# VHH binders against Iron-regulated protein A (irpA): the designs that were tried, part 24

Target 1, 312 residues: Iron-regulated protein A (irpA), of Synechococcus elongatus (p12608)
Amino acid sequence: LITNQTIQGFVDQVVVPSYVSVAAGATQLEQALQTYQQAPTAANLEAARQAWRVARDRWEQTECFAFGPADSEGFDGAMDTWPIDRQGLKTAAAQPVEQREDSRKGFHAIEELLFAATEPTLSDRQHLVILATDLTKQAQGLVTRWQQASDQPAYRSVLLSAGSTDSAYPTLNAAGTEIVQGLVDSLSEVASEKIGGPLETQEPDRFESFVSRNTLSDLRNNWTGAWNVYRGQRSDGVAAGSLQQRLQQQHPVIAQQLDQQFATARQALWAIPEPIETNLASPRGKVAVLTAQTAIAAVSDTLERQVLPLVQ
Below, E stands for the ipSAE of ESMFold2; O stands for the ipSAE of OpenDDE; V2 stands for 0.75 times the mean of E and O plus 0.25 times the DockQ between their complexes.

## First folded at step 9 (VHH; framework vhh_8cml_1)

Design q4 (from p1 with S108P; at its last look DockQ between E and O 0.05; V2 from the best seeds 0.00; counts 0 for: pae E 7.5 > 2, placed apart)
Fold by ESMFold2, look of step 9:
Parts: C-alpha cells; sequence; structure tokens
Structure q4 (fold): chain B 312 residues (1-312), chain A 124 residues (1-124)
C-alpha cells in the first residue's frame, strides 16, 4: 500500500510545509507581542491575541505527525504542555526559559498571560515576549531538524530512506505504520481525552484551550491535520500516491468508508456552537459534543482496525 | 493481555531512597506515555510523575519536584521512579499507569492501563 511517492508526498507536501507554517506563525506572534509591549493599546492586545490563535491553528494541524524529533527532542513538550503550572509561571520570569519545566512555557503559558486577565500587566507583557521568543526558537528548531543535516540526518532524509539497509524504517510499510499510527493516536486522543474528558466530568475547565476559548478551533485543526495526512497534501484534492489514493486503488470499500467517516466527523465538529467550553451546560450542547466525539472515534477505529493491518 | 507490574517498594527511613520499576507487557510500550501515581489509605490516587512516549518530556507534582526522577527504557518495556529524600508523607501504594497518545495528563482518569501497585512506607 505504501510507496516511495506516498512517503515523499507526506513529508514534502504535508509535514515540512506544516512546520514551516508554524514557525512563521510563531514569528508573527512574537512580533505582535513585541509591538504590544512597546505600545500597550487595546488594538495591539487584540492583534497579539489573534496572532496567538493563528499560530495555535497551525500548530494543531501537526499533532498527528508529532513522532520523531517533536517527541524525542522535546519540542512538543516545550511548545504544548498543558496544564501549566500557574504558580510557577508567576515566579518564572527571573528563570531562564531553557531551565524551565515544560509546564512554564509554550502556547499555554502564553495563553494564560495573554487571555486570563482583561489586560496583561507590565511584567506580563515583558514575560510574554520572552515566552514568544522561545516558542519561535522551538518552532524553527523543529523545522531545522526536519530539513537540515547536522550530527544527525535531517528527519526528511530518515523518512525518505525507508526500505534501505539499516534505516530507522527498514521497510516502506514501517514508515507507513508510523504515519497511520500517528493518525490513529491523534484522533483517538481527540475523542477520548480532548472531548471525552471534559464531557465525562462536565468540567469545562478541562478543555485544553479553555482560557482563550480556543478549544473548538484546536479540535477542528486536529481534524484538518489528519485529513491533510490522509490526502497527502494541504490543498484541496487528493495527492498522487497519498494514503487516500492508494486505498482507493487497492481497497476501495475501506476508502469509501473512511472518506465518509472523515466527512461525518467534519460536519459534527463544525456543527458545535462556539465556544465548546459553554456547550456542556445544556442537553442540546452536550448532544452536539457527543455526536462529534462519536464521529471522530469512528475515523480512528477504522484506521486502527482496517488500515493499520494493511501496512504491518 | 495488558499487564503493568510494579516492584521495588518497601520500608524506608525518612531521608532514604527507593527505586521503583514497572514492567509492561501486552501492548506497544513505546506508543504510551507513562505515569506514576500514589494513594494513601482513604485518599484518592494522586499524580506523582509522568514521562512522554520517548522520554523527551517529563513532569512532576509539586511534592515530587526536585526529589523524584521518572525515566523509561523502551527497549526493556520498563518505566522507573527514583525516589530520593523520602518523607513520611510519601507513604502509600504507588501505581504505574499507561496512556496512549501524544498528549499526557496528570489525572488518573486519562490513563488506559494501571498496575496493581507497590507499597512504599516511610517511617515517621
Amino acid sequence: as target 1 above (312 residues)
Amino acid sequence: EVQLVESGGGLVQPGGSLRLSCAASGFTFSSYAMGWFRQAPGQEREFVALISRSGGSTDYSDSAKGRFTISRDNAKNTVYLQMNSLKPEDTGVYFCAAKRGYSYYPTPASYDYWGQGTQVTVSS
């Protein structure tokens, strides 16, 4: 099922462009926070908040390929750990960011200082720039680890070497397994934890981006990232050699089922009224959230039960 | 069948050290984030430490920071908790837990699999 074209498209049309997009978003957020620090107007605060949402959107589309350097070299932890240590964050301004626990930096540390109060304090504004500079460094570092060789090969090269002797991916199917497992793990986590946790406990504060009311956007971007991996590209259409195209050619019944399940999940996610954090208060809101949870789980289940065996 | 088997517990004097181990079987260990939780009699399980799938990220409860170290060896399907400077408040049953996925949480409800626990007793 998995070809060299499948892997090359995944890396070159989805993964690398997505991480480049994240780094650009982080840079724009850093610039917006620098402007806000220097001129703390309501307009500049709103621009900084919007820049955070844009960078967050881009980041959330990368969850299903967080394997490799994102995990093993701690980029995902440094950028996206939640919950944060709110008390430790208060005292961390004097601590160099590279010495901090992951719970005192990254997207959610920025979210806390930028959104939790009506207006950040002077010290918050100074701290926000420090945090955004580190976020940019981490996002750029992740791009570098995928694109550029150093003491280790670029991760692009590791993936494109699948099937070579002594490769980290000794067969094309080994690379395929990691790609499909990434989809399964991301979508399962969306259903079971990101939606399921707050829904089961009826605790809106358990939604990951509760402070900014951005959780529904996070979930929609998780779906979009998975959809892009499945199609093999970020633009509309189906990439040649993509997982979707290969399934359509070799296992059309599975492909038809999976295509429909992705569409049903999208419809359910986009039907949830914003913000998701307030929808737990009523039976109708709870049903919309439950419907989305079920639809996302169905995609993950088909990938795990029907597609994973084809690449193992 | 999934199994998580803790070992290394025991009776320790205040200020002493213990190293807990948790041997995993029945699932793809490297796909799971791992955590240690503890439970004193009559209390709910509380978070102690967690470690990402590859070990690239760790986090600790306030009571564990600076004293405990979580680590893992994916080749041996084992997660460890090095506990130093033990205090009577650390007494309880220590549980190993596993969660599939990329995100990890310090709450017991987020974890898919649990061990049966190992007793740690720090004398008063």
Scores: ipSAE 0.035, ipTM 0.522, lowest interface PAE 7.0, mean pLDDT 89
Fold by OpenDDE, look of step 10:
Structure q4 (fold): chain B 312 residues (1-312), chain A 124 residues (1-124)
Amino acid sequence: as target 1 above (312 residues)
Amino acid sequence: EVQLVESGGGLVQPGGSLRLSCAASGFTFSSYAMGWFRQAPGQEREFVALISRSGGSTDYSDSAKGRFTISRDNAKNTVYLQMNSLKPEDTGVYFCAAKRGYSYYPTPASYDYWGQGTQVTVSS
């Protein structure tokens, strides 16, 4: 099922471009926050908030492949630990960001300060710049680890060497397993935890991006990221050698099922009234959220039960 | 069957050390972030430490910082908690927990699997 072309498409058309996009978004956020720090106008605040949302959306598209350096070198934790330690964040303002626990930095730390009910103080604005600078560093570091060799080989090369002697991935299927498991796990998390937690307790503040009211965007971008991986590219269409294409060729029934389930999930996610945080308690919102949860879970289940065994 | 089995608990004097282990089975260990939680009598279960799938990221509660170290060996399907400079307030049942996915949550509700716990008692 998995070929070198599959892996190459995954890496070069999805993973690396996605992380490059994240780094660019982080950079723009940093710039916006610097601007806001220098000139704390309402317009600049809004611009910074928008920049955060853009950067966040791009990041959420990477959740299904947070393996490798993102995990092993701590980039994911540094960028996207949740929930934030709110008390600790306030007290640690003077602490070098490199020394902070993951729960006191990253996207959600910025979110906490930037989207607070009250306008950020001077101290907050300074803190935001520090946080954003670190976020950019993390994002750029992640890109570098994928693209460039240092004391470790570029992770791109690690995946592309799958099946070779001494490779971290001794077979193409090993790499395929990594990819498919990432899809399974990320979508399962979306269904059972990101959506499921708040839905179960009816506590909207359990949504990950509750403060910014950006949760629904996160979820939609989670789907988008998974869809991109499945298709082997970020642009419209199906990449040659992609998981989707290979399944279409070798297991058309499974492919058709997945295609339909992805579509159903998309439809459900985009049918949720915005913002999800304020609609969770409404009858319409509850049904829509449950529908989306179920649909996403179905995708994950199919991948886990029907696709994963094909690459193991 | 999914199992998490904690060990290494016991009675220790203040200032002493313990190393807890949690052996996992029945699931793909390397795909899960692992956490330690504890529960004192009459209190809610509280977060102690978290470690990412590969061990590249860790997080600690304020009480654990500087004293506790979480680690894992994916080849052995085991997560560890080295506890140094133990205090009486560290007394409780310590639970190992597994969380599927890439996000890191220091909240009990986010974890999929739990061990039965191991008793840690710090007393003079």
Scores: ipSAE 0.579, ipTM 0.830, lowest interface PAE 1.1, mean pLDDT 95
ESMFold2 (binder alone), look of step 9: mean pLDDT 85; pTM 0.863
OpenDDE, look of step 9: ipSAE 0.467; ipTM 0.789
ESMFold2, look of step 10: ipSAE 0.014; ipTM 0.457
ESMFold2 (binder alone), look of step 10: mean pLDDT 85; pTM 0.866

Design q5 (at its last look DockQ between E and O 0.09; V2 from the best seeds 0.00; counts 0 for: pae O 9.2 > 2, placed apart)
Fold by OpenDDE, look of step 9:
Structure q5 (fold): chain B 312 residues (1-312), chain A 123 residues (1-123)
Amino acid sequence: as target 1 above (312 residues)
Amino acid sequence: EVQLVESGGGLVQPGGSLRLSCAASGFTFSSYAMGWFRQAPGQEREFVALISRSGGSTDYSDSAKGRFTISRDNAKNTVYLQMNSLKPEDTGVYFCAAKRGYSYYPTASYDYWGQGTQVTVSS
């Protein structure tokens, strides 16, 4: 099922471009926050908030392939640990960000300060710039680890060398397993934790992006990221050699099922009333959220039960 | 109440084997990746192994690779660590931990921790 073309498409058309976009988003956020720090106008605050949302959305598209450097080298933790240590964050303003626990920096630390009910203080504005600078550093570091060799080979090369003796992936299927398992786990997390937790307890503040009211966008971008991996590209269509194409060729029944399930999940996610944080308790909102949860879980389950065994 | 209860530790000779268990309760076990950590006297707690929510993916420290195997049974809310070819340097308190998402971050916090079980490897 998995070929060299599959892996190459995944890496070069999805993973690397996605991380590059994340780094660009982080850079723009940093710039916006610098601008806001220098001139704390309402317009600049809003611009910074929008920049955060853009950067966050791009990041959420990477959740299904948060393996390799993002995982092992702590980039994901440094960028997207949740929940944050709110109390610690308040007291850690003077601590160098490089020395901070992951719960006191990253997207959600920025979110906490930037989307607070009250406008950020001078101290907060300064803190935001520090946090954003680190976020950019982490994002760029992640891109570098994928693209460039240092003391370790570029992770791109690691995956592309799957099946060779020098690769961490001794077979193409090993790489395929990594890819499919990432899809399974990320979508399961979306269904069971990101949606499931708040839904079960009816506590909207358990949504990861509750403060910014960006949770629904996160979830939609989680879907988008998974869809991109499945299709082997970020643009419209199906990439040659992609998981989707290979399944269509070799296992058309499974492919059709997955295509439909992805579509159903998309429809359900986009049908949730905005914002999800304020609609969780409404009858309409509950049904919509549950529908989305179920649909996303179905995608994950199909991948796990029917696709994963094909690559293991 | 959330609980993680480790068991299976003890004294073993070098080259011996132990199988640790961690029984979880009070949270949705299948929604969490599970990990094993250890802490030797006077040392920092260190990562040993991690398993994804579904059990389909695993990761190990360099020291553990080839000798230890992490597994889980979601129906029993239990995660296991099979430790073979034990060495004196494997001595320490072994902790079970639960984490949302499958990832290893050296500085990341885990949601839930057990109290630990002592493993001693000595001749």
Scores: ipSAE 0.011, ipTM 0.343, lowest interface PAE 9.2, mean pLDDT 92
Fold by ESMFold2, look of step 9:
Structure q5 (fold): chain B 312 residues (1-312), chain A 123 residues (1-123)
Amino acid sequence: as target 1 above (312 residues)
Amino acid sequence: EVQLVESGGGLVQPGGSLRLSCAASGFTFSSYAMGWFRQAPGQEREFVALISRSGGSTDYSDSAKGRFTISRDNAKNTVYLQMNSLKPEDTGVYFCAAKRGYSYYPTASYDYWGQGTQVTVSS
């Protein structure tokens, strides 16, 4: 099922451009926070908040390929650990950021200082720039680890060498397993943790981005990232050699089911009014959220039970 | 069948050390974040430590920070908890648990649980 074209498209049309986009968003967030620090107007605060949402959007589209360096070299932890240590974050301003635990930096640390109060304090504004500079460094570092060799090969090269004796992926199916497992893991996390946790506890402040009211956008971007991986590209259409195309050719019943399930999940997610956090307060809102949870779980289940065996 | 089997518990004096192990089978261990939880008699299950799929990231409860170390060996499908400077308050049944994703939240979000191993810290 998996070809060299499949893997190359995944890496070159989805993964690398997505991480480059994250690094660009982090840079723009850093610049917006520097501007806000120098001129703390309401307009500059709103611009910084929007820059955070843009960078967050881009990052959330990468969840289904957070394997390799993102995990093993601590980039995901440094950028996206949640929950944060709120008390420790407030006392950590004197601690060099590169020496901090992950619960005191990254997107959610920035979110806390930028969104939790009506207006960040002077100390918060200085701290925000430090955090954003580190976020940019981490995002750029992740791009580097995928594109550039050093004492370890570029991760792009590791995946593109799949099926050779020199690769960590000794068969094309081994690389295919990683790709499909990433889709399963991301969508399962959305259904069971990101939606399921707050639904089960009935605690809306347990939504991951509750502080900024950005959780629904996170979930929609998780869907978009998975959709891009499935199609093999970030634009509309279906890439040649993509997982979707290969399934349509070799297992058309599974492909038809998956295409329908992705579409149903999108419809359900985009039907939820923002912010998702208020939807736990009403029966209609709970139904909308539950419908989305069920639809996303169905995509993950089909990938795990029917597609994953085809690449193992 | 999924199994998580804890071992290494026992009776230890205050200030002592124990190393807990949790052997996993029946699922793709390297695709799961692993956590340790504990439950004292008459209390709810409490988070102790979490480790990411590859071991690149760890997190700890306030009571565990600086004294406990979580680690994993994906080749052996095993997660460990090194417990140093043990206190009577650490007494309880220790459970390992597995989930997809890394973020911490209620115990209901974990997909699999072990049966537990007893740790008793007393004179």
Scores: ipSAE 0.126, ipTM 0.582, lowest interface PAE 6.0, mean pLDDT 89
ESMFold2 (binder alone), look of step 9: mean pLDDT 84; pTM 0.854

Design q6 (from p1 with S103R; at its last look DockQ between E and O 0.75; V2 from the best seeds 0.00; counts 0 for: pae E 5.0 > 2)
Fold by ESMFold2, look of step 9:
Structure q6 (fold): chain B 312 residues (1-312), chain A 124 residues (1-124)
Amino acid sequence: as target 1 above (312 residues)
Amino acid sequence: EVQLVESGGGLVQPGGSLRLSCAASGFTFSSYAMGWFRQAPGQEREFVALISRSGGSTDYSDSAKGRFTISRDNAKNTVYLQMNSLKPEDTGVYFCAAKRGYRYYPTSASYDYWGQGTQVTVSS
């Protein structure tokens, strides 16, 4: 099922452009926070909050390929650890950011200082710039690890060497397994934890981006990232050699089911009224959230039960 | 089908050390974050430590920080907990657990698979 074209499209049309986009978003967030720190107007606060949402959108589209350096070299932990240590964050400004626990930096640390109060304090504004500078460094580092060789090969090269004697992926299917497992893992976590946790406990603050009311956007971007990987590109259409195209050619019944399940999950996610964090309070909101949970789980289940065996 | 089997527990004096192991089978070990939890007599299970799928990230409870070290060997499908400077309040049954996904929660409700536990007793 998996070809060299499949892997190359995944890396060059989805993964690398997505990480480049995240780094650009992190840079713009850093600049917006620098401007806000220097001139703390309401307009600059709103611009910084919007820049956080944009960077967050881009980051959340990368979750289904958070394997490789994102995991093994700690980028995902440094950028996206949740929950944060709120008490430790308040006192951490004296600690160099590179020496901090992951729970005191990254997107959610910035979220806390930027959104939790009506207006960040002077100390918060200074701290936000430090956090955003580190976020930018991590995002740029992740781009570098995918694109540039050093004492280890660029991760692009690791994936494109699949099937060679010295590859971490001894067959094309081994690379395919990583790609499909990433989809399964991301979507199952969306259904079971990102939606299921708050729904089961009835605790709205278990929604990951509760502080900014950004959780529904996170979930929609997780779906979009998975959809882009499946189609093999970020633009409309279906990329030649993509997982979707290969399935349509070789296993059309599975492809038809999966295409429909993705569409149903999208419909359900976009039907949830904003903000998702308050929907636990009403029966109508709970039904909308449960419907989305079920639809996303169905995508993950089909990928795991029917597609994953085809690449193993 | 899925099995998580802990070993290495026992009786130890305060200040002593133990190394726990958890052997995994029946699932794709490298796709799971692994955690250790403990349950003292009469108490609920509490989070001790967590390690990411590749081992690149770890997290610890406040009581474990600086004394315990979680590690994993994906070639052997095994996760470890090195426990140093043990105290009587560390006494309990230690469970390994497996969680799919990229986020790491310190609560037991988010874990998919659990071991049967191994007893650790720190007795003065």
Scores: ipSAE 0.171, ipTM 0.605, lowest interface PAE 5.0, mean pLDDT 90
Fold by OpenDDE, look of step 9:
Structure q6 (fold): chain B 312 residues (1-312), chain A 124 residues (1-124)
Amino acid sequence: as target 1 above (312 residues)
Amino acid sequence: EVQLVESGGGLVQPGGSLRLSCAASGFTFSSYAMGWFRQAPGQEREFVALISRSGGSTDYSDSAKGRFTISRDNAKNTVYLQMNSLKPEDTGVYFCAAKRGYRYYPTSASYDYWGQGTQVTVSS
C-alpha cells in the first residue's frame, strides 16, 4: 500500500509546506504584536488577533503528524500546551521565555493575553511580543529540523529513507504506520477529547480556544490537516501515490467509505453554529456538535480498523 | 492484555521523597503519552503529571510543579514520578495512565488505560 512516492508526497507536499506555513503565520503574528506594542490602537489589536487566528489555524492543520521533532524535541509542547498556567503566566513575565514551562508560553499563552476581556496593559503588550518571538523561533526550529541536517539528519530524510538500513523506519510500512496512526489518533482525539470533553460536561471553557472563540476553526483545521495527509497534498485533488490514491487502487471499497466519511465529517463540522463555545448548550448546537463528533470518530475508526492493518 | 503496574508508594514523612514507577505491558508503550493521577480519600481523581510519547514534553499540576518530575524509559516500558518535598496533602492513591495521540489532556477521561494505583501516605 505504502510506496516511496506516498512518503515523499506526504513529506514534501503536506508536512514541510504545512510547517513552513506555520512559521510564516507565527512571523506575521509577531509583527502584528510588535506593531500593537508600539501603537496600541483598536485596529492594531484586532490585526494582532486576526494574525493569531491565522497562525493558529495553520498549526491545527499539523496536529495529525506531530510525530518526530514536534514531539521528541519539544516543539509541540512549547507551541501548543493546553491548558496554560494562567497564574504562572502572569508572574512569569520577567522570566526568559526559553526557561519557561510549556504551560507558560506558546499559542495559548498569547491567546490568554491577547483575547483578554480587558485591553492588554503595557506589560501585557511587551509580554506578548516576547511570547510571539519565541513562537516564531519554535516554528522555524521545527521547519529546520524537517528540512536541514545538523547533528541529526533532516527528518524529511529519515522518512524518505524508509526501508533503508539507516532509517528509523525499517520498512515502508513502518513509515506508513506512523502516518496512518497519526491520522487515527488525531481524529480520535478531536472526537473524544476536543469535542467530547466539553460536550459531555457542557462546559464550553474546556474548549482549547475558548478565550479566542476559535475552537470551531481549530476543529475544522484539524479535519483539513487530516484530509491533506489522506490526499497527500494541500491543494485540491489527490496526489499521486497518496494514501487515498493507493487505497482507491488496491482497496476501492475502503477508499470509497473513507471519502464519504471525510465528506460527512466536513459537512458536519461546517454545520456547527458559530461560535461553538456559545452554542454548545443550544438544542441546535448540541445536535450539530454531536453529529460532527460522530462523523469524525467514524473516520478514525475506519482508518484504525481497516487501513492501519494494511500497513502494519 | 494491557497492564499498568504502579510501584514505589509507601509511607513518608513530610519533606521526604518517593519515586513511583509504572511498568507497562500489552501495548506499544512508545506510542502512548503517559500520565500520573492521584486520588485522595473522599476526593475526585486529579491530574498530577503527564509526558509525551518521546518524553520531549511534560506538564504538571500546580501542586506538583517544582516538586515532582515525570520521566519515561521507552526501552523499559516504564514511566516514573519523582516526588520531592512531599506534603500531607499529597497523600492518596497514585495512578498511572496511558493515552493515545500526540496531545495530552490533564483529564482522566482522556486516558485509555489505567493502573490499579499505589498508595502514597505523607504523615509525620
Scores: ipSAE 0.281, ipTM 0.668, lowest interface PAE 3.3, mean pLDDT 93
ESMFold2 (binder alone), look of step 9: mean pLDDT 85; pTM 0.863

## First folded at step 10 (VHH; framework vhh_8cml_1)

Design r1 (from q4 with S31Y; at its last look DockQ between E and O 0.87; V2 from the best seeds 0.00; counts 0 for: pae E 6.4 > 2)
Fold by OpenDDE, look of step 10:
Structure r1 (fold): chain B 312 residues (1-312), chain A 124 residues (1-124)
Amino acid sequence: as target 1 above (312 residues)
Amino acid sequence: EVQLVESGGGLVQPGGSLRLSCAASGFTFSYYAMGWFRQAPGQEREFVALISRSGGSTDYSDSAKGRFTISRDNAKNTVYLQMNSLKPEDTGVYFCAAKRGYSYYPTPASYDYWGQGTQVTVSS
């Protein structure tokens, strides 16, 4: 099922460009926050908030492939640990960000300060710049680890060497397993935790991006990220050698099912009233959120039960 | 069958150390974040330490910080909790838990699998 072309497409058309996009977003966020620090106008605040949303959206598209350096070298933790330590964040303003625990930095730390009910103080604005600078550093570091060799080979090369006994992925299927498992796990988390947790307890503050009211965007971008991986590219269409195409060729029934389920999940996610945080308790919102949860879970289940065994 | 089996618990004096182990089987260990939780009598289960699937990220409760170290050996399907400078308030049943995916949460409900627990008693 998995070919070299599959892996190459995944890496070069999805993973690396996605992380590059994240780094660019982080950079823009940093710039916006610097601008806001220098001139704390309402317009600059809004611009910074928008920049955060853009950067966050891009990051959420990467969640299904947070393996490799993102995990092993702590980039994911440094960028996207949730929940944040709100108390610690407040007290850690003077602590070098590099020394901070993951729960005191990253997207959600920025979110906490930037989207607070009250406008950020001078201290907050300074803190925001520090946080954003680190976020950019992390994002760029992640890109570098994928693209460039250092003490370790570029992770791109690690995946592209799949099938070699000397590779971390001794078979193509090993790499395939990594890819599919990432899809399974990320979508399962979306269904069971990101959506399921708040839905079960009816506590909207359990949504990860509750403060910014950006949770629905996160979820939609989680779907988008998974869809990109499945299709082997970020642009419209299906990449040659992609998981989707290979399934279409070798297991058309499964492919059709997945295509439909992805579509159903998309429809359901985009049908949720905005914002999800304020609609969770409404009858319409509950139904819509449950529908989306069910649909996303179905995608994950199909991948786990029908696709994963094909690559193991 | 999925199994998480904790070991290493016991009775220790204040200031002492224990090393807990949790052996996992029945699932792909390396794809799960692992966590240690504990439950004292009459109390809710609380998070102690978390570690990402590759071990590249860790998190600790405030009580555990500076004293406890979570680690894992994916080759052995085992997660560890080194507990130093133990205090009486550390007494409880310690549970190993597994969460599928790249991220971890300090919420017990977020975890997919649980061990049976191992008793840790810190007493003079």
Scores: ipSAE 0.625, ipTM 0.843, lowest interface PAE 0.9, mean pLDDT 95
Fold by ESMFold2, look of step 10:
Structure r1 (fold): chain B 312 residues (1-312), chain A 124 residues (1-124)
Amino acid sequence: as target 1 above (312 residues)
Amino acid sequence: EVQLVESGGGLVQPGGSLRLSCAASGFTFSYYAMGWFRQAPGQEREFVALISRSGGSTDYSDSAKGRFTISRDNAKNTVYLQMNSLKPEDTGVYFCAAKRGYSYYPTPASYDYWGQGTQVTVSS
């Protein structure tokens, strides 16, 4: 099922452009926070909050391929650890960012200082710039690790050499397993933890981006990232050699089922009114959230039980 | 069948050290983040430490930070907890746990698999 074209498309059409987009978003967030710190107007606060949401959107589309350097070199932890240590964050302003625990930096640390109060304090605005500079450094570092050789090969090269002794992926199927497992892990986490946790506890603050009311956008972006990997590109259509195309050719019944399940999950997710955090308060809101949970779980289940065995 | 088996617990004096191990089988260990929780009698399980799939990121509860170190050896399918400067309030059953995903939640509900636990008792 997995070919060299499949892997090349995944890397060059989805992964690398996605990480480049994240780094650009982090840079724009840093610039917006610098402007807000210098001129703390309501307009500049709103611009900084919007820049955070844009960078967050881009980051959340990368969740299903957070393997390799994102994990092993700590980028995912530094950028996306949740929950934050709220008390430690308050006292961490004097601590160099590179010496901090992951729970005191990254997207959710910025979220806390930027969104939790009606407006950030002077100290918060200074701290936000420090956090955003580090976020940009991490996002750029992740791009560099995928595109540039150093004391280790560029991770693009590691994946494109699948089937050789110089790659961490000794067969094409090993690379395929990583790709499909990433889809399964991301979507199952959406269904069981990101949605399921708050439903079980009935506590809105269990939602990951409760502070900014951004959780529904996060979930929609997780779906979009998985959809892009499945199709092999970020634009409309189906890429040649993609998982979707290969499945359509070799296992058309599975492909048709999976295409339908992705569409049903999208419809259910986009039918939830913003903000998702409010929907736990009513029976109708809970039904909408449960419907989306069930639809996303179905996609993950089909990937795990029917697609993953085809690449193992 | 998934199995997580803790070992290394025991009785220790305040200020002492213990090293816990958790041997994993029945799943692809390197695809899971691993955590340690503890539970005193009559209390809920509380988060102690978490380590990412490859060991690139770690996180600790406030009470563990600076005293405990989580590590893993993916070649041996084993996660460890080095506990130094032990205090009586560290007494409890320590559980190893495994989770999928790349976002970390410090609650037991986010973990897919659990060990049987190993008793740690800090006297005094």
Scores: ipSAE 0.062, ipTM 0.550, lowest interface PAE 6.4, mean pLDDT 89
ESMFold2 (binder alone), look of step 10: mean pLDDT 85; pTM 0.866

